# Designs tried in a protein design chat: miniprotein binders against a7ua95r516to809. Part 241

Target 1, 294 residues: a7ua95r516to809
Amino acid sequence: ASLSLLSISDLVPDLQFIFFWMSNAIEILYFIQQKSPAYMQTIELMDDKAGSKESLLSATISANEEAMTILEEVIMYTFQQCVYYITKTLYVVLPGLLDCNPFGTEPSSEQCRRAAGVCVCAVCVMPEAVRRVVSVFQTTSDLLQQYQVHSEIQSQMFAYLFFFTNVSLFNQLIDKGPARGWFQRSRVLQIQASVKILLDWAKGAGHNHLAQKFFAKFCSTVTILASPPQQLSQMSWKALCAEHPSLKPVQLHRILTQYQLMAELGPLPIWQPSSEDEAYIYRTVDLLESFENH
Below, E stands for the ipSAE of ESMFold2; O stands for the ipSAE of OpenDDE; V2 stands for 0.75 times the mean of E and O plus 0.25 times the DockQ between their complexes.

## First folded at step 16 (miniprotein)

Design dm10 (at its last look DockQ between E and O 0.93; V2 from the best seeds 0.83)
Fold by OpenDDE base, look of step 16:
Structure dm10 (fold): chain B 294 residues (1-294), chain A 80 residues (1-80)
Amino acid sequence: as target 1 above (294 residues)
Amino acid sequence: SMTYEVTIRTDNPEYLELIAFALRMLAKAMNLQVEEVRREGDTLRVRISGTPQQVEYFEEWVELWLKQKGIDAKVEVREV
């Protein structure tokens, strides 16, 4: 199937199967963890007929650990499969977020099924490109809740998805932004508004802290690019580094260089990296974010 | 050790695969040997080897787990 046709809705049946097993594996693991201590105690209290008690206890402990390991493997595997399918869907829809004009009157083609008529709910008033991204996250949230997945696993899932989203958006913006005009102030403001809608959704969904943490790099980039030239030109390299600690020196330098070109400001001595950072601004390997370091 | 057959009957056959998995994990966690797992229609049959006391606890765990899951099932244990 063409990647362009992949929707989160098409994956729901597969995801439901995976979430079912993930949730149940967690529940079984927890059940064993709760019941095993009492069971071990019963073995410990048995009459030591012929010294077999210690061996039985040891064998039982080992078997218990093996059972728990198997369950953990199932949990990990199912978690990874969920992430794989969800991120595949995100990969398809995320580029649209950068090209989105949230201020445009493009009619949302998908009417909210819940309302007779024009739904004015927060999701229905979203630009289509933003709504598609939010739909992935919302579907994920709904499935996690439907199957009553443990809160820690839910947090880990959203942490990874936000991480993935940030890396994807950041890398696309840095790599393709200049060529696509995404560094133009008007386009940056559109991107900023679109991201704000996503962050507002995350806040409403109870993931505010995770969203703020994992979107920091992309948000910092957009904030810098959205800054008026008069304001940004007064900020030193050190001040910008301090205000945007999520950005590596090479990333900040690239952003400022592209900003300078776009705004036709010429060379600004105040943005010159410190002697300490000068060696780092040429580390092009650190320019784009990696998906591996999570 | 003696061999026992655990029979689970349920009106929710969609959960039989899950029940089979859970039983294997519970048995393993208790150091019970699972010799065979068979599905016969809406019935699951599990052969396990262990002490009478282990099997008693196993039956209890299975019943508690099924109850926690909200699965209506009858558990029967017999020595074979």
Scores: ipSAE 0.829, ipTM 0.965, lowest interface PAE 0.4, mean pLDDT 91
Fold by ESMFold2, look of step 16:
Structure dm10 (fold): chain B 294 residues (1-294), chain A 80 residues (1-80)
Amino acid sequence: as target 1 above (294 residues)
Amino acid sequence: SMTYEVTIRTDNPEYLELIAFALRMLAKAMNLQVEEVRREGDTLRVRISGTPQQVEYFEEWVELWLKQKGIDAKVEVREV
């Protein structure tokens, strides 16, 4: 599969190959771990007439550790390959979430009406952009289940996918949001609805804890931006920092500045950073997140 | 230390690369030296060197792993 592939469905054959080897490497590693203690005991119980038992045992322990190390490296490499391919598809589809309208522009009312069994299907709309992201997560989940990949490896994979999604959406919102109108109230509410669909998927898939942890920065951003002006304007800077610890001071300051502008709350700053945070609100090196910090 | 030939025959030749990998890892985990791995159609031939006791445990591990994986295969071990 080409690294430029757009769709997760185009990657499924390559992902099946990688998951096959990853799953089998995990199973072989587990098999060795279960069987090695008894095998080592048979060496310890050998007759030691020539004193070679200690040398044989030491060499066998070393060889056993080498075998497990090779398997762990295969597992790590195949894991990284899966994540690499899946995140390339996520990178392509995630920006659409910021531009879509989940509240009634799509799909056509005839198709939606039939699916819902009611004349007006106004609230069952899911934009294609949201569907494409959910499809990436769902396809990944289905493949992990199909190959019976160990649950801890599945959790680590979704932890990284949620981290990647969070960084991608946050960075685009912060960097492109003013020019694209994404800080307007109506747009923020649309984004919030789209994010809820992703969070509901994660909860239904058994990954709620991971989504809450690794999607936190973007979710905090959207929560702040979606807050009613009367409610948010009465919260202090310190209170907002405490409620949203995933946001760095420069990030929170930028979000509140855009909020004040779009909510038309006047030009006077409402939220005063603490003295200790003043050093950090203009650190532009900290504004965008790195994809390498997971 | 003696040389043995392990022969794996399966109705599912698509699994032979996996079986070869598994045998290499199991042998290494037991400190058995794998001298050669050859694929002949639907048959895998692996030459290993070790004590008769080590090879007996290796055969048991291979048969158990194949059974747990659900691979229908016949394992034969002969001194060569």
Scores: ipSAE 0.775, ipTM 0.952, lowest interface PAE 0.5, mean pLDDT 85
ESMFold2 (binder alone), look of step 16: mean pLDDT 86; pTM 0.833
ESMFold2, look of step 17: ipSAE 0.769; ipTM 0.952
ESMFold2 (binder alone), look of step 17: mean pLDDT 86; pTM 0.831
OpenDDE base, look of step 17: ipSAE 0.825; ipTM 0.964

Design dm2 (at its last look DockQ between E and O 0.95; V2 from the best seeds 0.84)
Fold by OpenDDE base, look of step 16:
Structure dm2 (fold): chain B 294 residues (1-294), chain A 80 residues (1-80)
Amino acid sequence: as target 1 above (294 residues)
Amino acid sequence: SMTYEVTIRTDNPEYLELIAFALRMLAMAMNLRVEEVRREGDTLRVRISGTPEQVEYFEEWVELWLKQKGIDARVEVREV
C-alpha cells in the first residue's frame, strides 16, 4: 500500500475516534480522583455495625485503584495510537522538507480553507513541502484542542512529535546528505529557511520551548553547515563542542569531515578532536539518533 | 447487597458507548458490582449490586458526570 498516498486528512476520522476516547478517559480519571476521597470518608464514617468497615474500605480502595489503572491504560493506549498514526504521516512528508527550495516560486497549495481566493496567510505562503509538515502538526493541535485534551498530554505529544521529527531529519541529513548534495551551502541555506518556518509555526502555536529543545541537534547541524568556511575554519574542536552541546563527538566529527570535503578544505588541525574525544569519534553506533530513547 | 437497575435515557445516543464505559468505571471505582449492561435503542440499562447508600452515591456520580460532559440524559434507579 503506497505510504506515499497517506495524508493526515485521510487519518482524521480515525484520529478523532482515538482522541475522543483519550480525552474522555482522562476526564473520567480526573472525576474519580476528585470524588473518591469524599466517598472513602463516607465509608470511614459509617457505623461499624457489622465489623466489616475496614474490609469494605480496603476493598473499595483496591477497586478504586483498579479503575484508575484501567483508565490509565486506555489513556496510554490511545496516546500511542495517535502517535503511531501521526508519525506515519510525518515519515512520508519529512523527506520533502530537506529537498524543499523555499526561495522558489512554488504554487500556493489549493487547500487553504480560509479564503475563497489566494490566501496570503502564513501557512499559505509556505512552500508546499513545509506546509505538508506543518499541516500534520496543525491538525494534531486542532484535534487536541477540539477534544480539550489535558495540557500535559498535549505537551507530551508535541514533545514526542518534535523528537521524532528531529531524529528523522537529522538521520536523513547525516546519512543521505552528502549523496543528495544537502551539505552544499546553497542547499543548507534552503534547509535552514525551511526549518525556521517550522520553528516559527511552533512558536506561534505555543510550543517554542519544546521545539527549541527537541530540534537542537538538527538545528546545530544546519547551523554548522550554513556557517561560512572563513568563520568555521577559525573555530576549534573544543569551541564547536561547547557551542553545540547537543551533538555527540562522533556526530560533530562527521559533520566537520563532510563540510571539509564539500568546501574543499584541506585538513584543519584546529578541528582535530581532543584526546578525550578521540575514542568517541569512532563510535559509529552513536552517529545516528535512535527513535527508542524517548 | 441488593440489585438495582439504572436506566439512562438520552437524546444523544452517539454517547451511549461512552456512558456505558463511564458507568462501568464509576461503578468499579465505588466497588459496585456491575452485573449487566444492555443497550436498548437509545436507552442504557445497567444492573448493579450494592448497598442502598452506595447506589445513591453512584446515581449522584453518574448525574454529575453527565452534567459535566454536557450530555442531556435522565437517570432512573430502581430496585430489582
Scores: ipSAE 0.832, ipTM 0.966, lowest interface PAE 0.4, mean pLDDT 91
Fold by ESMFold2, look of step 16:
Structure dm2 (fold): chain B 294 residues (1-294), chain A 80 residues (1-80)
Amino acid sequence: as target 1 above (294 residues)
Amino acid sequence: SMTYEVTIRTDNPEYLELIAFALRMLAMAMNLRVEEVRREGDTLRVRISGTPEQVEYFEEWVELWLKQKGIDARVEVREV
């Protein structure tokens, strides 16, 4: 498919062009904001015999605001274009995280092989699926730094990328998980390990707070599925809702019932929703998350 | 108001599109009317309309902005 051919490397020239204009629009906006007060003051201090000073000041304020509005629109448009291209590549590579094995069943790096006997590996081989996702994040970070994009804009971009990652992984796990066997204990532990690699990247890149905020729903799901069935079955519905506030009632209920089935704990529901939540656990429209809520 | 021609000469022609955009935005922010923007090789010619005082501030902003960006350019302003 055409979508499967998109890689971040193929998009770098387009992203460089967009980042160039975005970063410069931000700098010009900042320049105007810094210089305009002194300029406006010179107009206010003019010797006004003809009564034209207030009209000139008013017109200049309006023109100044128009210029800043145009720059803000350029910044918004270029930001949306960056996010569009980056998330297109991310959409293609994210599903592989749910199928990969980070515990090293494939041929490992030569560094690990050469250190046989005593395990002295500074960096272990990252699974290819995880590496592809990290490559998107790292390339984005490198480009933002290369073009000296303002730190607030960098944070907003990674906030959206982490939000997008969370929605993509959560929706696929919920939608395809039972059919793909992703609710099986060994697979859940592999998924958990793969996501930990992403979280470690985010922490090292200075984005830990954003990753913790925006991965909450997916991480809660994996935490539930990684819990021993015996321990989970002893928890009430109310306790599980309180422990996992990021999950909607329909989402939590669906995860629990699918986990119960896969753990062979019988077909009858173990977890009974409160009467307050019973209206919500069957809202199929709330099961999957939207990509468009930022 | 009167018409002025701002001439930018640079050894970095890859920046001329950015310079043209910056001049348009800076002029607008000061309520100066941009009449024409013309590129001639490594030279950018911009015609603006405004008061002499506005154009003096505009020249100052352009020179400061170019310096902050590290763009090696000469700025010349003349009444036309």
Scores: ipSAE 0.768, ipTM 0.950, lowest interface PAE 0.5, mean pLDDT 84
ESMFold2 (binder alone), look of step 16: mean pLDDT 86; pTM 0.841

Design dm3 (at its last look DockQ between E and O 0.96; V2 from the best seeds 0.84)
Fold by ESMFold2, look of step 16:
Structure dm3 (fold): chain B 294 residues (1-294), chain A 80 residues (1-80)
Amino acid sequence: as target 1 above (294 residues)
Amino acid sequence: SMTYEVTIRTDNPEYLELIAFALRMLAKAMNLRVEEVRREGDTLRVRISGTPEQVEWFEEWVELWLKQKGIDARVEVREV
């Protein structure tokens, strides 16, 4: 019920207003930057008498910088407002990714089977939970294109949205995973498949490089959890750190601990942290990621 | 320094708030003082103070910006 009230489509009018002003502030800033040199040159070429040219030039440069500062603040404020509304919607819909089954059930997929005669359910099915997340990303992309926002700002926005998604999913998995059964192997494989659908969207939308960069921590976590015991038990702590550099020592330690519990393994000597990392594996302040980190 | 009134009339009155904002920013970027901005229906009236040369540059920037944005508008500048 809450999800329907926080739907991205319900926020589109507010987002349109904010994107309109953000894009226009950017364009005005660019206009001033491109036109000001010629104007300043007319002041520099004036006949200087009693040093009034330098005073006039200095005052004009200062006023010019003030105008650009105001525009930069408008751009930053409107960007923050966009991010606020979009991430509030993402926060509500992201947990569903951890609970959904992207593989579906053949009887529940008979609509797809009927339409194609005989169909592959994985080809026709996108779980509603995944669809809700994709809808947020797609609506954002459509609005950025509609208002012709500069590509640098579009990249910054998706970089933050992917960062936010990664932090939200990672924190929820670590924090709620034991109680929700999300470390069970069949569940991990379902989560992995759901994330694949998101990565495929990002690739098709031209954001593959950003998604690969900013989903690294969550993807590493799921990759470790999905690994067969025979394979994972042969990898040393050092090898795991090298293969998964996005994970802090406390995070890798927690993930391996949950893996041991799920697989009913005792402590493994090969997973003993390096001497340098051992000081950090109990730093619980470093376990969860901050949404405010750069 | 003299006082001028800039009058902008447009077929796109939905853009008048944007135009007012742009004029304030362009004027400030030139160290040109905006004394008043009034909207009268489809018309925007802006009072500015500056030298004749500053106002000529301002008028040129406004007309160019409107053209680049694709806003169909007529700009008039008069000393008041």
Scores: ipSAE 0.773, ipTM 0.953, lowest interface PAE 0.5, mean pLDDT 86
Fold by OpenDDE base, look of step 16:
Structure dm3 (fold): chain B 294 residues (1-294), chain A 80 residues (1-80)
Amino acid sequence: as target 1 above (294 residues)
Amino acid sequence: SMTYEVTIRTDNPEYLELIAFALRMLAKAMNLRVEEVRREGDTLRVRISGTPEQVEWFEEWVELWLKQKGIDARVEVREV
């Protein structure tokens, strides 16, 4: 099947299977952790027939640790598989977010699953491109909740998904933005509005802190690009660095350079990097974000 | 060490694979040797080797786990 046709709904059966095993492995692990101390104590209280007790206890401790390790491996594996499938769907739908015009009157062709008619719920009023992204996250949330996955694992899942989304959107914006006109103020405002809808969803879903943390780079980039020339031209390099600490010097410099070109601004001495940052603005290896550092 | 057969019967056969996995993990955690796991229709049969005391605890753990999962199952243990 072409990657373009892959929807999160098509993956739900596979994801359900994985989430089922993940959740149950966590529960079994917790059960063993909870019951093992009493079991070990029982062994410790047994009559010592010729030193067999210490050997039995040691062997049991080792076996217990091995069982827990196997369960942890299952949890990690299933977690990774979930992330793999979900990020594949995100990869397909995320580019649409950057091209989306949230101010357009295009009627959403998708019927709300929650209502038998024209639904005016927050999801149904979303632009189609935004709704597709939100649908991935919502489906993930629903599955995590359905299988009662431990809250820490849920947080880790969303942390990674937000990280992945930020990296993907940031890299696409930096790399393709100039060529696709995404640095034009009108387009930036559209992107900003689309991202706000996503962030509002994350807030409503209880993931506000994670969303703010992991979307910081993309949000900072969009904020700078959305700024009026009159305002941004008055901000020094140091002020911009301080206001947008999530951006590396090379990233900020690239954004400002492209902004300058787009806005037809002459060279602005006020945006000149500090002597301390001057060496870093040429580190092109640090320009795009890596998926490996999470 | 003696060999025991643990038989689990359930009206929820969709969970038999999960039950088998759980039993293996519980047995391992208790340092019990699992010799064989067989599925016969809606029945799971597990052969384990251990002391009578260990097997008693194992039965208790299995019953408690099934109860926590909300799986209605009967557990029978016999020496073989």
Scores: ipSAE 0.832, ipTM 0.965, lowest interface PAE 0.4, mean pLDDT 91
ESMFold2 (binder alone), look of step 16: mean pLDDT 86; pTM 0.837

Design dm4 (at its last fold request DockQ between E and O 0.94; V2 from the best seeds 0.84)
Fold by ESMFold2, fold request of step 18:
Structure dm4 (fold): chain B 294 residues (1-294), chain A 80 residues (1-80)
Amino acid sequence: as target 1 above (294 residues)
Amino acid sequence: SMTYEVTIRTDNPEYLELIAFALRMLAKAMNLRVEEVRREGDTLRVRISGTPMQVEYFEEWVELWLKQKGIDARVEVREV
């Protein structure tokens, strides 16, 4: 397979092939699971002598477990291939969320503003960068539905995609944010609005619980950065840790440092880490998140 | 054990690779030995060895699975 085909639309034929085999492997596994107990009982009830039946039953149980193991491996492999291709396209389109303006200035927004009686450009047309990300999620959802993939597998796939999105956006923001101006107040508000569109998609698609769980780190980061200085300055370090448990001390410290700098709140530290956490705020190996689920 | 030939003919030859895979998995789950799988155009021929009872249940599972999947196919089992 070539990574030059990173648009989700260009990957649909390959994804259809993979979803076909994944969904069918799941169905065959389920079929075996449903039929095997009755078959095993039939062997137990045979008119044969106990010694002969016991050997046949033992061999059949072993062979049955081998068949299910093969099917589980096929399911795991095809699942991994799906997420590999989908996350490669997602990796390409996600950074655009941090650079786009969801409040919109394009001419096509004017008719929506006028019809609504309020001049709000961002509510009428989804920005191209946001549309590209939503398209990846929506195409994935449509394919899972088309091939009737088991709901538990669908949930696991979106859990991984939301996890991947969270890690990718968080790492980009932390790593490149100072140089790209992403901690500027106007940019943070634009980022917050773009994330809101993704969260609304997830809610409408029936994945709200997964999005709340797996977007937590990036959402906490944006929530802190978007907070008014008066409100945030009155929150202690302990309170922030309690409200944002997804953030490690080094991550929270970095976010607050950038916030204080961009809000021009002076050089005196406003948020003092607890003595216990102070040992960890400089642990830079923990600053960025791993894409590996360990 | 006895040797049987299972013949699958289908109006949906695009499913033959899936059918072959399903037959291998169903046979393995029942402790049947699959000795050979041959594709001849729109026909799949599978040689299996096992007891008459195992093969009877295998045929039942295959027919039920094909029906549940919605694959229009005829299954024939012959002792060879």
Scores: ipSAE 0.785, ipTM 0.955, lowest interface PAE 0.5, mean pLDDT 86
Fold by OpenDDE base, look of step 17:
Structure dm4 (fold): chain B 294 residues (1-294), chain A 80 residues (1-80)
Amino acid sequence: as target 1 above (294 residues)
Amino acid sequence: SMTYEVTIRTDNPEYLELIAFALRMLAKAMNLRVEEVRREGDTLRVRISGTPMQVEYFEEWVELWLKQKGIDARVEVREV
């Protein structure tokens, strides 16, 4: 109940605090890394009075490593906390993306924060369900930029968030899709359009490569399901495997089986798994994606 | 080793916690012993023990870090 009311806007103050400390810990770490070599060299150049220099240097190296370890722990902790809060928000808004009709004229209820009036920016014209998802990512991007977080950490953050989003959407589509009618061509086309809006945003935000990489599985699934029966029925199992390498054999088999049922197609010998894949199509444990392997 | 008091005064008191954290980390990285950290209003006082060379480098690091962060602060070091 309480999670359903959690918006990204409600988390901004907490996230600002965490991002502040994360960014500064990174900066301090980098500062120490840059300054320490010269400091160590100064110790090395000191007059060796009775072997005290080596002991001092060793003690200083150890202390330096300990300081960096503490900073790394702070960075890791703050990173994890950010991911935790942001993914909770994503968890709430992502289901709406699959039910979204982007072809409907839903009035944009949210004014762009950047404009005093009715904004017609790409975000403001988005369907509400898509806009909610994009808002989470945009808020994250804005915070990362506001606190000037190191680019590598930004990339890692978005990599994880896109990974999480892909796993969540994929698992929901595979598990609930048949029952929700998401495998119907008209619904699939809506999903495809919604995902395209999200990917276009990611491209505009400078995360095109990461988005293409981490959404590959969900995009492949949607692409197959969006394919006309006349086209897809001409594609062999091997051809589909080659075109959609992000899908495991069990996943592809599940998608094709559900497609066949939805399209009222008879058995298609051309979709028969290869002898090599035959054992893998029954690995139901591999059907859904795991959140743990990232 | 001698004992020194480092005093930092800033017009940006919102950063005093950050400054205190940074000072601790910088001191630790230098193998400089931090004996005490006190906040008195808008002033941070840090008592450290070390060699004159360590303290000189510490002062430099603190000043450089503050400058890099764009925090306007005065750093004073005295032997106690």
Scores: ipSAE 0.840, ipTM 0.967, lowest interface PAE 0.4, mean pLDDT 92
ESMFold2, look of step 16: ipSAE 0.777; ipTM 0.954
ESMFold2 (binder alone), look of step 16: mean pLDDT 87; pTM 0.842
OpenDDE base, look of step 16: ipSAE 0.838; ipTM 0.966
ESMFold2, look of step 17: ipSAE 0.776; ipTM 0.953
ESMFold2 (binder alone), look of step 17: mean pLDDT 87; pTM 0.846
ESMFold2, fold request of step 18: ipSAE 0.781, 0.773; ipTM 0.956, 0.953
ESMFold2 (binder alone), fold request of step 18: mean pLDDT 87, 87, 86; pTM 0.843, 0.844, 0.844
OpenDDE base, fold request of step 18: ipSAE 0.834, 0.829, 0.834; ipTM 0.966, 0.965, 0.966

Design dm5 (at its last look DockQ between E and O 0.93; V2 from the best seeds 0.83)
Fold by ESMFold2, look of step 16:
Structure dm5 (fold): chain B 294 residues (1-294), chain A 80 residues (1-80)
Amino acid sequence: as target 1 above (294 residues)
Amino acid sequence: SMTYEVTIRTDNPEYLELIAFALRMIAKAMNLRVEEVRREGDTLRVRISGTPEQVEYFEEWVELWLKQKGIDARVEVREV
């Protein structure tokens, strides 16, 4: 199938196949780990009439470790394949978050439903660009639960998806923002509102800690750009670095320069970098983030 | 070292590839040699070589894994 044409819904059959094998490889690995110590003990307790017990035990330990290594490789390969398919979908839908206007489609203030003598009022309407991203996350969550994937693996999956989302959005904002008008104050506030909806989804899904941790760089950027000029202008470089540790000096400097431009505070630098940081604020190679992590 | 034939018969042939994989991994973890794996319809036939004691543990692990997975399958082991 062509990945440039696929929604997450189109990928579900492929993802079901991959999650099936990943989940089963995890189960078999755990089963072997659980049973192997007792089996090794039976070999240790054998009658050693020919003096070959130590050689048999050594060979069995080696074979057991080899089996576990094969299973771990299957788990990692299937994890990589899931990430590959899901991030291809995210890559296509994420740019829309930077262009959408959630305020122009604000839902009415109240929608009520009758439930056991209690009126449940909610604002449920979501901009389409945000809905597309949430659909990828929700479908992923549903599949992980359907195949009963271990919670640690589920957390690792969402950690990577939030990392990927952060890198994609941050790089596009920094690299394409001036040409696309995304640094204008009204656009920044729209972007901030859209990110809030994503963070609310992550909180409701039980992934708040992961989202806050791995989405941090993009969130810090938007927070700075959305800040009132009077408050931000009164903060020192040192204070801003301490408040936004996820941003490298070159990144923070670029964001503050864009802030000055969009807030019409003139071209003269307001924030004095520390002498340590001054060597790094022009390192363009450090400006954009890598999609690769180690 | 003796040769045994393990026969797995199931009403759910869609699980036979998974069962074959699990048997290979369990056998390897116990240092048993898998000589042959073949499928005949709803039946999986696996030839392994080992001592009677090793094959007894292998059968116990396979039956326990099938039960934990919820796969309805009949396991038979015969010396060949």
Scores: ipSAE 0.766, ipTM 0.951, lowest interface PAE 0.5, mean pLDDT 84
Fold by OpenDDE base, look of step 16:
Structure dm5 (fold): chain B 294 residues (1-294), chain A 80 residues (1-80)
Amino acid sequence: as target 1 above (294 residues)
Amino acid sequence: SMTYEVTIRTDNPEYLELIAFALRMIAKAMNLRVEEVRREGDTLRVRISGTPEQVEYFEEWVELWLKQKGIDARVEVREV
């Protein structure tokens, strides 16, 4: 099946199965953790008629630890599988977000399940490209809630998904942006608006802190590119570094260089990297973000 | 150690696989040997080896887990 046809809705049955096992494994783990101490105490209080009490206790502790390890492995495996399927879906829909014109009258093809007819909810009024991304996150949230997955696991999942989204969007913007015209101010403003909608959703979903943290690089990039030339040209390299600490020197330098080209600005001495950063601006290996650093 | 057969009957056969998994994990956590797990229709049969006291606790844990999970099931334990 063409990756282009894969929707999150197509994956829901598989995800439901995985979430079911993940949730139950967590519950069983917690159950055992809660019951084991009392059980160990009962062994400790047993009459040592056979001199085997210590051996029995040791064996039981070891067996308990093994059981816990198995459960943790199941949790980890199911978590990884969820992330794999969800990120695969994100990979398909995220490019559309950069090309999205949120100010355009694109008809939303998907009707809100919450209302019969034309829904005017916050999701339904979203541009289609943004809605597709939000739908992935919302489906994930709904499944996590449906199966009552532990809050810590929910947080970890959204942290990773936001991380993945940021890396994907950032890398695409840096790599393809100049060729696609995404560095043009009008396009940047569209991207900024689209990202704001996503961030607003994340805030409404209770993930504001995670979203702010993990989208920092992409947001910083968009903020710089959205800045008027008159304002940005007054900011020194050091000031920009200080305001956008999430950006590596090589990344900031690339952004500013492309901004100069786009805005037809001559070389600006004020944007010249410091002597300390000069060696780092040529580290092209650090230009794109890695998916492995999470 | 004695061998016991634990029989679980439920009106929710969709959970039998989960129940089997939970039983295995609980038994393992208690250092009980699981000898066999069989599904017969809507019934799960588990053979375990342990002391009478261990098996009593096992039965209690299984019943408590089922209750917490909201699964309506009957647990029967028999020495074999």
Scores: ipSAE 0.830, ipTM 0.965, lowest interface PAE 0.4, mean pLDDT 91
ESMFold2 (binder alone), look of step 16: mean pLDDT 86; pTM 0.832

